# Designs tried in a protein design chat: VH-VL binders against Non-structural maintenance of chromosomes element 1 (nse1). Part 1

All scores and structures are predictions.

Target 1, 232 residues: Non-structural maintenance of chromosomes element 1 (nse1), of Schizosaccharomyces pombe (q53ek2)
Amino acid sequence: MEKERQDGLSDKHKFILQYIMCRTAGVDNEQVRELVQEQYGETATVEDVINELNNSLHNFDFKIKRVQDQLDGRLTLHFQNLSGDPVSQMATPYPPVQIELMRKIIEWIMKCDDYQYSLTTLQIQKLSRKEMGLAPSVIESHLHTFERDGWLRQREGIWTFTNHALAELDAYLHNEYESNLYECNACREIVIAGYVCDCGYCLHVYCCKHLAHVNCINCNTPWANATVIGRW
Positions, changes and structure headers below are counted from each chain's first letter, unless a header gives other numbers; antibody chains are not in Kabat numbers.
F, E and O stand for the ipSAE by ESMFold2-Fast, ESMFold2 and OpenDDE, each averaged over both directions (binder to target, target to binder). V2 = 0.75 x the mean of E and O + 0.25 x the DockQ between their complexes.
[cut] stands for letters that were removed.
The coordinates of atoms that the task and the answers printed are left out; those that the model quotes come from them. Centres of patches stay.

## First folded at step 1 (VH-VL)

Design c08
Fold by OpenDDE, look of step 5:
Structure c08 (fold): chain C 232 residues (1-232), chain A 126 residues (1-126), chain B 110 residues (1-110)
Amino acid sequence: as target 1 above (232 residues)
Amino acid sequence: QVQLQQSGPRLVRPSQTLSLTCAISGDSVSSNSVAWSWIRQSPSRGLEWLGRTYYRSKWYYDYAVSVKSRITVNPDTSRNQFTLQLNSVTPEDTALYYCARDQGIAAAGLYYFDYWGQGTLVTVSS
Amino acid sequence: QSALTQPASVSGSPGQSITISCTGTSSDVGGYNFVSWYQQHPDKAPKVLLYEVSNRPSGVSSRFSGSKSGNTASLTISGLQAEDQADYHCSSYTTSSTYVFGGGTKLTVL
């Protein structure tokens, strides 16, 4: 690898960092892999580069986080700000009302009944109207903004967190909603799409598939009898 | 490239605490994609995994049942290292101790040790 | 947790193929496909040969292959060479979120 400059990063590393930073919704691991190989050759690994970057970024309360999609296992890299309240950090691009709405949406998702970890447009509209006095059209506009900016995703009117949101809000969610979240027993990441067995054993959809278990590995109960986490 | 450098005493008396340090270079002890393990090797027992620490929004610890009551694996983010403490040692704890990086990305099936320290022979003797 | 069972020793002539078995339980080898193999030369740390039963890390020769059936994983070394003389260790992740190693196998190249 290229020698580090006095600031601790080579020009190539800075280039890769910039590449990741410019993609606010995250970047595919394979794209970064190709970039790394282009810069350093075929023997270079994304892991090595990311580790070196993170060593430098640590001093500034930044981190590149790798996230696995909970459904298909796709890996993406995310530039994460670790300083302060991540929700408050959104204050830069969003008016206070939007920040408050996002905070409430996070709460509603995390405290959602029946392990859904998702909300319908109608639910959001009703709750926002009730608690914030926002008109449906305004709420819809804000939701589209959140979707555009990579915080929320919508499928058939059902809203939940993106992988980017999960990466950015990870610490926040653990701190604020510890009693409302599930962690995957395999990878220790938050589960919004997965299964939880009656015995308490929990896996992401992808982790469950990858482990190729028909039954719960902890108590041998069929996964078919497990509680589904999320709407997917 | 990732390098692990071990340090610590090589002689420990019975009933005392065995302490080793593993300094990390080329990676972070708080990396969210790996874990940091201690493994020992003896002629009688072969390789034996002892425990690990890793960071996933919070610190996690896993210990082998055989040493769970006596072992502590601690990360040190300020020095980018992690340590092993094994209490109440006996001659049975005499072994070559390794620190290792564990590829802890579960979904990718990366449960193996890719980088190892140089090893530290620790002898428990009166 | 009990160590995985490996033969204490195996031997082969140059050019031959040898297989080393690693037998566990449904809580380790049989429970996951997270079996790894390590080569260890004298006075050196173990080096990973295979992970997830049959995957080779970069730099590992294609002469090394792995398989699993039931609670038994196998390492096969084809085209045996003098440099292959070493100790070989299997490992498995367990359902208890721990690791277990085999007893190790000494390979002698005749």
Scores: ipSAE 0.025, ipTM 0.602, lowest interface PAE 4.2, mean pLDDT 89
Fold by ESMFold2, look of step 5:
Structure c08 (fold): chain C 232 residues (1-232), chain A 126 residues (1-126), chain B 110 residues (1-110)
Amino acid sequence: as target 1 above (232 residues)
Amino acid sequence: QVQLQQSGPRLVRPSQTLSLTCAISGDSVSSNSVAWSWIRQSPSRGLEWLGRTYYRSKWYYDYAVSVKSRITVNPDTSRNQFTLQLNSVTPEDTALYYCARDQGIAAAGLYYFDYWGQGTLVTVSS
Amino acid sequence: QSALTQPASVSGSPGQSITISCTGTSSDVGGYNFVSWYQQHPDKAPKVLLYEVSNRPSGVSSRFSGSKSGNTASLTISGLQAEDQADYHCSSYTTSSTYVFGGGTKLTVL
């Protein structure tokens, strides 16, 4: 049996915690599962270890959050600081103009028309020039930095939040953008890739696939007819 | 270690309100990764899920159809507990009542009850 | 009457393999892979054995396994032991965002 300390965590628990904390963009659940099994044996589960860590972390306003990818359902684990303003805390190494740009990009993504929850590079450049007076080359530099640091991702010039950003910004998005926000009716997490039925019932892409239903359970309309959320 | 400690009266008269409390240690009632359920057990009906509450930027409530008109499940963040209130009870509500942590709303989508209270046998009779 | 159908009782001798069935509908067992199984010893709260049909939480013996076909889920206990004598309950999440349980199965170890 591992010797307990005054904080209630064994050395093996602390090792797992450090493994998760050092991986800022989040850590794949299966990598943590393998590590847990190496440290505790084949019958040990990630769920039990994470719950034990969270019981201790709760007292310090920290938490390990499980995030399910909205498209493929892969789980990642993220260390969160529950105190303070998440945008300011995550962006503290940036100059003030870059912090302001991040706040504006969040706003533009959350308020974009047509359920896209994403912006093209050109849209960001135009909005930044109009609302902040920033040149396109400055915007490209800042977007590169946000991508490098794991706040935004892009595919073919279409930018949106990473799973890391969604985890860190969860409370901020709920507090500041509740009226612009869709939540999955299966798991109650924010939807930026999914479907919303005309009746308002909403699912992530993965949750819809995982539930194995062709029609919305609320109004029986086929999901094929639902409005697509996000560009994926 | 998550622990659920139940309290409440063991005898309730017909037509009165049954009220039970579940105190949580080692987790938060407002945790955005789990939900908090009430389940009862009787010889005639076995285990019966009654309802749950959970927090995802606001409070959500789900109730079994059989009791929906009579049940309320209330969280109490300041005391880190949640309560069951079941109105207009009859002898058919005599059961062993459990509170449980519910994984059904967590991001993993596991949908099972991993921690249970000790149980409270509630008798409804004159 | 329970929403999920289980046999009322089952028995087996030490070392044998036994299977307990849990039959529901397309709105629960058939519609989701969110079937779980609980073991309950006398005067104790239920303890989860399996979730998502076949997954075992930490500390649950590999002698417990699960499967599903259509609207019927199954719990199999291999290498039956005296301490397996208990009540066994199945549960499923439903398309109405509720849970349903089976009526329970009393396992007797001869």
Scores: ipSAE 0.006, ipTM 0.543, lowest interface PAE 10.4, mean pLDDT 85

Design p06
Fold by ESMFold2, look of step 14:
Structure p06 (fold): chain C 232 residues (1-232), chain A 126 residues (1-126), chain B 107 residues (1-107)
Amino acid sequence: as target 1 above (232 residues)
Amino acid sequence: QVTLKESGPTLVKPTQTLTLTCTFSGFSLSTSGVGVAWIRQPPGKALEWLAHIYWDDEKRYYPALKNRLTITKDTSKNQVVLTMTNMDPVDTATYYCAHKSYDYVWGSYRYTFDYWGQGTLVTVSS
Amino acid sequence: EIVLTQSPDFQSVTPKEKVTITCRASQSIGSSIHWYQQKPDQYPKLLIKYASESFSGVPSRFSGSGSGTDFTLTINSLEAEDAATYYCHQSSSLPLTFGQGTKVEIK
């Protein structure tokens, strides 16, 4: 075998893979695109490199997933471990009580009333006291640990999944919460920030804006009148 | 260069309505996730957050003042307006507007007030 | 409402000495604490975001630490231009709140 051919393919792919792996909360697609162009030339695409990596990774139960932000469409790349229970994989450093809290928070978010797919700190505290007997101060500490570690995000005390968590939980959410899911009709990904029309057609915030449609394609009612999914 | 500047009256009589305009450059409220906030500082006292508005028109108000405050934006003019009704001498303060931005760390949108205007002193004199 | 309590209210410090300012939150806020510097008759300037991350252009003598409820801002080797009032600010929960301030004077 040629050293240049082996090194070029293996070394360059290894470099890109390690770049993504070291940034476990996700990497901006544009940063990876610039790196790919540097390593492979101006016409090289992220898609081709990621597909080649995934062909090799799949046999070891790993994958790189590209995730579109539901609000602004910014793409990030996430390294995933496909083995075992995704909640346990996410919560590996945590004691059993915190793992169970994470499972409960996932359930509470997915089963929220009024399409909110998010919970206030107070709602989490009340549910945790009722269902787990945990003190409010313990919950505050755990929530900020989950935020620090990239599993939950919040805006002014309203908590929901990060893009990283959505990527890791995708199969779990489909399997355990099938009846509670909305999927975007444009990109087929789970919606926690978007719109659903009375006819059932559903779009992410970004997908709706990107398509530039004022009215639902399926029933022609204005998106301004659609039910809002999420708090954003 | 992100810059913000407050404008409006410097003297207001009790019970009147204060209207302040924040004019900014170096960013746009068409950018997803970005916002503008109003913070005040009574003379010799600490900073007090009043309200903020996001790019998508989501608004938040200090709860005790929400019935007196209205925040609006004009994305095309790079302006955010704060209206505060029923002014009282206790509302005498320097009023600042600030850029509310985020970064993406560990899958989270983390928000801070990173750039501030120079402030405008509003005196409410009985 | 999360109350931020700073200590001390006032420090008079000779140049080149170390300054430590503390901020205690009434409940856990993780690392959602930020530090601002306000010189007399000036607007506040962001120094440290998220407990320990220096904002762009901030001199390396400024550093922050802490997590949960107890946070510190440290100024190593105080310079004359560092005379100011310093505020902590939390972004964890509404309403957004600031500490009462710590005034640092040269002497």
Scores: ipSAE 0.000, ipTM 0.485, lowest interface PAE 15.9, mean pLDDT 85
Fold by OpenDDE, look of step 14:
Structure p06 (fold): chain C 232 residues (1-232), chain A 126 residues (1-126), chain B 107 residues (1-107)
Amino acid sequence: as target 1 above (232 residues)
Amino acid sequence: QVTLKESGPTLVKPTQTLTLTCTFSGFSLSTSGVGVAWIRQPPGKALEWLAHIYWDDEKRYYPALKNRLTITKDTSKNQVVLTMTNMDPVDTATYYCAHKSYDYVWGSYRYTFDYWGQGTLVTVSS
Amino acid sequence: EIVLTQSPDFQSVTPKEKVTITCRASQSIGSSIHWYQQKPDQYPKLLIKYASESFSGVPSRFSGSGSGTDFTLTINSLEAEDAATYYCHQSSSLPLTFGQGTKVEIK
């Protein structure tokens, strides 16, 4: 690797950092890998570069976090602001009503019944009307904004967190909804798509498929008998 | 060119399980945004969506049939399989598999059925 | 579920005339409506996606309009080859649903 400048980052590192930062919804790990190889050669790893970047970013309360998709295991890199409440930080781009709605949506997702960790458009509309007095058209507009900005995704009207949102809201969710969240026993990340065994052992869909696809590692009960987490 | 073809039994007895395979070409389920769906049409009736699967293995089912339906994919073989248990004569229909077109708009994917297979008529009879 | 109601159920039309088919959704679906053409013993073919976007290869005589709950498929000048059943489809929410169909015949 190139010799670091006095500021702790080489020009190549700065370039990679800028590349990641410019992609607010996250960047595919493979794209970064290709970039790293182009800049540093075949022996350079994304992990090494990210670690070096994080060493510098730590002083400024920033971090690059790698997130694994809970279903297919695809890796993405996310630039995170670790300073303060991430939801409150949304106040810069969003009006107060949108911030409040986002907080409510987070709550509703985290507290939804049957471990679904997802909501339908209709549910959101009903709850928003009831609790906030918002019209359906207004709710729709805000949902599109949240979708556009990479906080929520929808597939045919079912809404849940993006990988970017999970990365950004990780600390917030742990702090506010500890009793409502599951962590994967394999990778220790929040589970919104996975299984929880009766014994309490919990895995992401991907982690289950690749680490223990038949039975629970903890109690040997078939996963077919486990409680499904999420709508997937 | 996108092509899809349904294969499986054309005759099923009541209470038996139907297994249909969709073999496709011209696209891959390893591609982000891609999906494949199953739709059926009873003779002389309207179309009914059954299930679909996304590139990332997320699945959706028609609620009334959810307990009877399983959809899976084999990306390496370019195949999607639909299993339907406890078949009844009312389930007699032409079964189609279809490619889900996608647009990436506003940070998310939107879908419709753009390419279809020719369909396979499945008759449920004793 | 979202119910799509088409009107009319049947039309007999002279060639070169304008054909209008309507689809009403039981709730607002924005622009997430799609139109299909199905000829006898054939699979459905996509004509219009997202209310007004023409699919590749579709003749210009086909057009779509509408938003919210009310949508329209228009055939500006009917050709003999346009005899078929037309379906509207919504992808706004699960379960995905179709209209009951509109059969268009040539006089």
Scores: ipSAE 0.219, ipTM 0.727, lowest interface PAE 1.6, mean pLDDT 91

Design x04
Fold by ESMFold2, look of step 2:
Structure x04 (fold): chain C 232 residues (1-232), chain A 123 residues (1-123), chain B 110 residues (1-110)
Amino acid sequence: as target 1 above (232 residues)
Amino acid sequence: QVQLQQSGAEVKKPGASVKVSCKASGYTFTSYGISWVRQAPGQGLEWMGWISPYNGNTNYAQKLQGRVTMTIDTSTSTAYMELRSLRSDDTAVYYCAREGYSSSWYLAPFDYWGRGTLVTVSS
Amino acid sequence: QSALTQPASVSGSPGQSITISCTGTSSDVGGYDYVSWYQQHPGKAPKLMIYDVSKRPSGVSNRFSGSKSGNTASLTISGLQAEDEADYYCSSYTGSSTLVFGGGTKVTVL
């Protein structure tokens, strides 16, 4: 059946793909693992199915990306359209001013001083007034919308990207902010919550804990002395 | 010392597949990326793709997308590269290489290489 | 054809200095400082000689040096020795987690 379709995918593969596509904020890896095992048997892996899907999807400029949470390591799967401007592709029917604000918040997060990769509500309000002339009440309304729609998250008034946003913005951040970003030496993903050693070796919070090394493997300096990336 | 031990030479017919292994030793396997690079007889080096041993993330060269699969077995510290639908122009030496640490921006040179695996596709 | 252009061959006498060029574009060699150079003897795997344009890994002779100007990177071998006779490849990051090699340069020691 799989060999008779234009996209080269079996009905079971298409079922898995549709399951992921319909959950735009991301799908828990364990839910997909259970579904894969139901469709293909107890020894089937999410990794193999996703690899096979991606081999076919690349022909159409689509991809399924697996994202590891930088703090707790939880895996989610995200369907991506690789064509065009990622911010435009992620845009719901937002007004133009709100889209412009999203682009600015991305810039402000990526260019934060002191490795913080996050902004307080007050910082966003001040920057928005300075660079866009927007009133604080307008900003609070827009931030609520970004949080509701899964682009930004906050805790105690400190805003940063969700895992969903990181997945959608990956290419954009590499293209537009390459000089401002760090990548984890364990998994080669962007770091907004982690550690960077004075020698430059960098790990996500979870990757550092999971590897269980007391010292940086590159220079043998204790991780306790490393610069913290992000506010978490 | 860091070593990348590759599987032995293979002879395949067109249309078959091949799976080359690369067993790592002498370092923390999950901390460094693995790239696969091939070299046709008398030709230069061609990057095929990259895999993270930590989480299995991959990025493949565009011309090979759809024909290549790279995988990891962390329990044996082994990376695998499978190339399907082999053609005669896939005849090459296939190398695995560790992506070393770069201090500029965490992109990596290939600091350790396997000895290569000759794959011959004929008749 | 690669995105990075190297001369097909370069030759020199023992003790001489030679330079191998690697020309790309503003989207690779010119846009990033992630150029590496590899030495490959016949029948052997490549060996990293230079990374990040000009840095030498531990154990590589200081006779090997690298530089970049605009879209062109260069590998210089000073005090040429018979053992330097090999193929040399440059590589560059090209964005989007990809890289490309140059076509290679055969160095002959006369």
Scores: ipSAE 0.000, ipTM 0.508, lowest interface PAE 12.7, mean pLDDT 84
Fold by OpenDDE, look of step 2:
Structure x04 (fold): chain C 232 residues (1-232), chain A 123 residues (1-123), chain B 110 residues (1-110)
Amino acid sequence: as target 1 above (232 residues)
Amino acid sequence: QVQLQQSGAEVKKPGASVKVSCKASGYTFTSYGISWVRQAPGQGLEWMGWISPYNGNTNYAQKLQGRVTMTIDTSTSTAYMELRSLRSDDTAVYYCAREGYSSSWYLAPFDYWGRGTLVTVSS
Amino acid sequence: QSALTQPASVSGSPGQSITISCTGTSSDVGGYDYVSWYQQHPGKAPKLMIYDVSKRPSGVSNRFSGSKSGNTASLTISGLQAEDEADYYCSSYTGSSTLVFGGGTKVTVL
């Protein structure tokens, strides 16, 4: 018999929560769906279970957030710590130097030229050396750590935020880099991969593809003439 | 310096309960998880479970479900592991370990260990 | 939870390289890069030697290295020294917020 915890959560809830929490890169929504169905039956939905979890988690300043990939629209679930500064909270597993480096990398990504929201390894190395006096080997090590831990991803030496990072850093980015960030007019999430029209209308790559793949919804200007956000 | 100070050796009878303590120092207690691992004489390591001092969340090994309870006292930076319904095969050295650097939040490698607490269960 | 499979014992001469295998399943070793290795001397607590398959904590000799292929992780000790004689345990995350250890390997330096 599934014992309900004092907080109203069942062992099944706990299991689902643990499943999500232990996956730093996030969990595919479909995997969680399968798990929910296995645990609760076919009538149970991911949304219902997550809502129930969130009802309890909010008391502890945690949340499970669903993130849609900006490129392909894939849905993942992420455990978020809402207490305090997410970057500061990184101090738990990271030495101060790494925290500082991460802060700098975030800044550099957010303030990079031409709406790229990404950095090359070389750029990071140069900037880190200049501003922090870090050796390239040390930087590489830290970058690998950040990649491992699901904060940064790299493709062909180009670094940017993961979906997990975007989820975790959402409040921080809004607070610290409001003037440097774009939000999708469709889903209201931060855009690091998308388009911004001259009229200011902004969409994720995925949102653009599914809502208005030809012209800007706001001014009917072709997206071909829009500014590309990010490197993708 | 990070230290995990465990309570002293215990001798218990079958059916009794034991509670081992692990006092943490040298770091922010709530920032790292605590796991418990036991080792029977001449045997290997067995993971018992973990607890988050931040929110008190726990997960126990399936084998020990229902018999083990992990708790924390944040005011004293102390973790506790209680094992109930003791059996002879529970005779072991019990270790607390701090979860080190990892992306897993709850299941990091154990970078610091207590010295262990011998629990002997004998009739 | 079934223990990961390790050889009972591995031996080598000083200066040699030895490898300890740790075999699991796709739900643990093969599924995640959360494999750790611990060294334990008699009467002492285990010491973390490798984490995340191949990462070495500060202060651990570079003679220790880790790798993984499929469902098998490996610890390699190069330049074997007398002080390396100990029990070695692998561990892995199992994907259900649990951890499993291997059965342990006794390393003997001949």
Scores: ipSAE 0.000, ipTM 0.484, lowest interface PAE 15.0, mean pLDDT 87

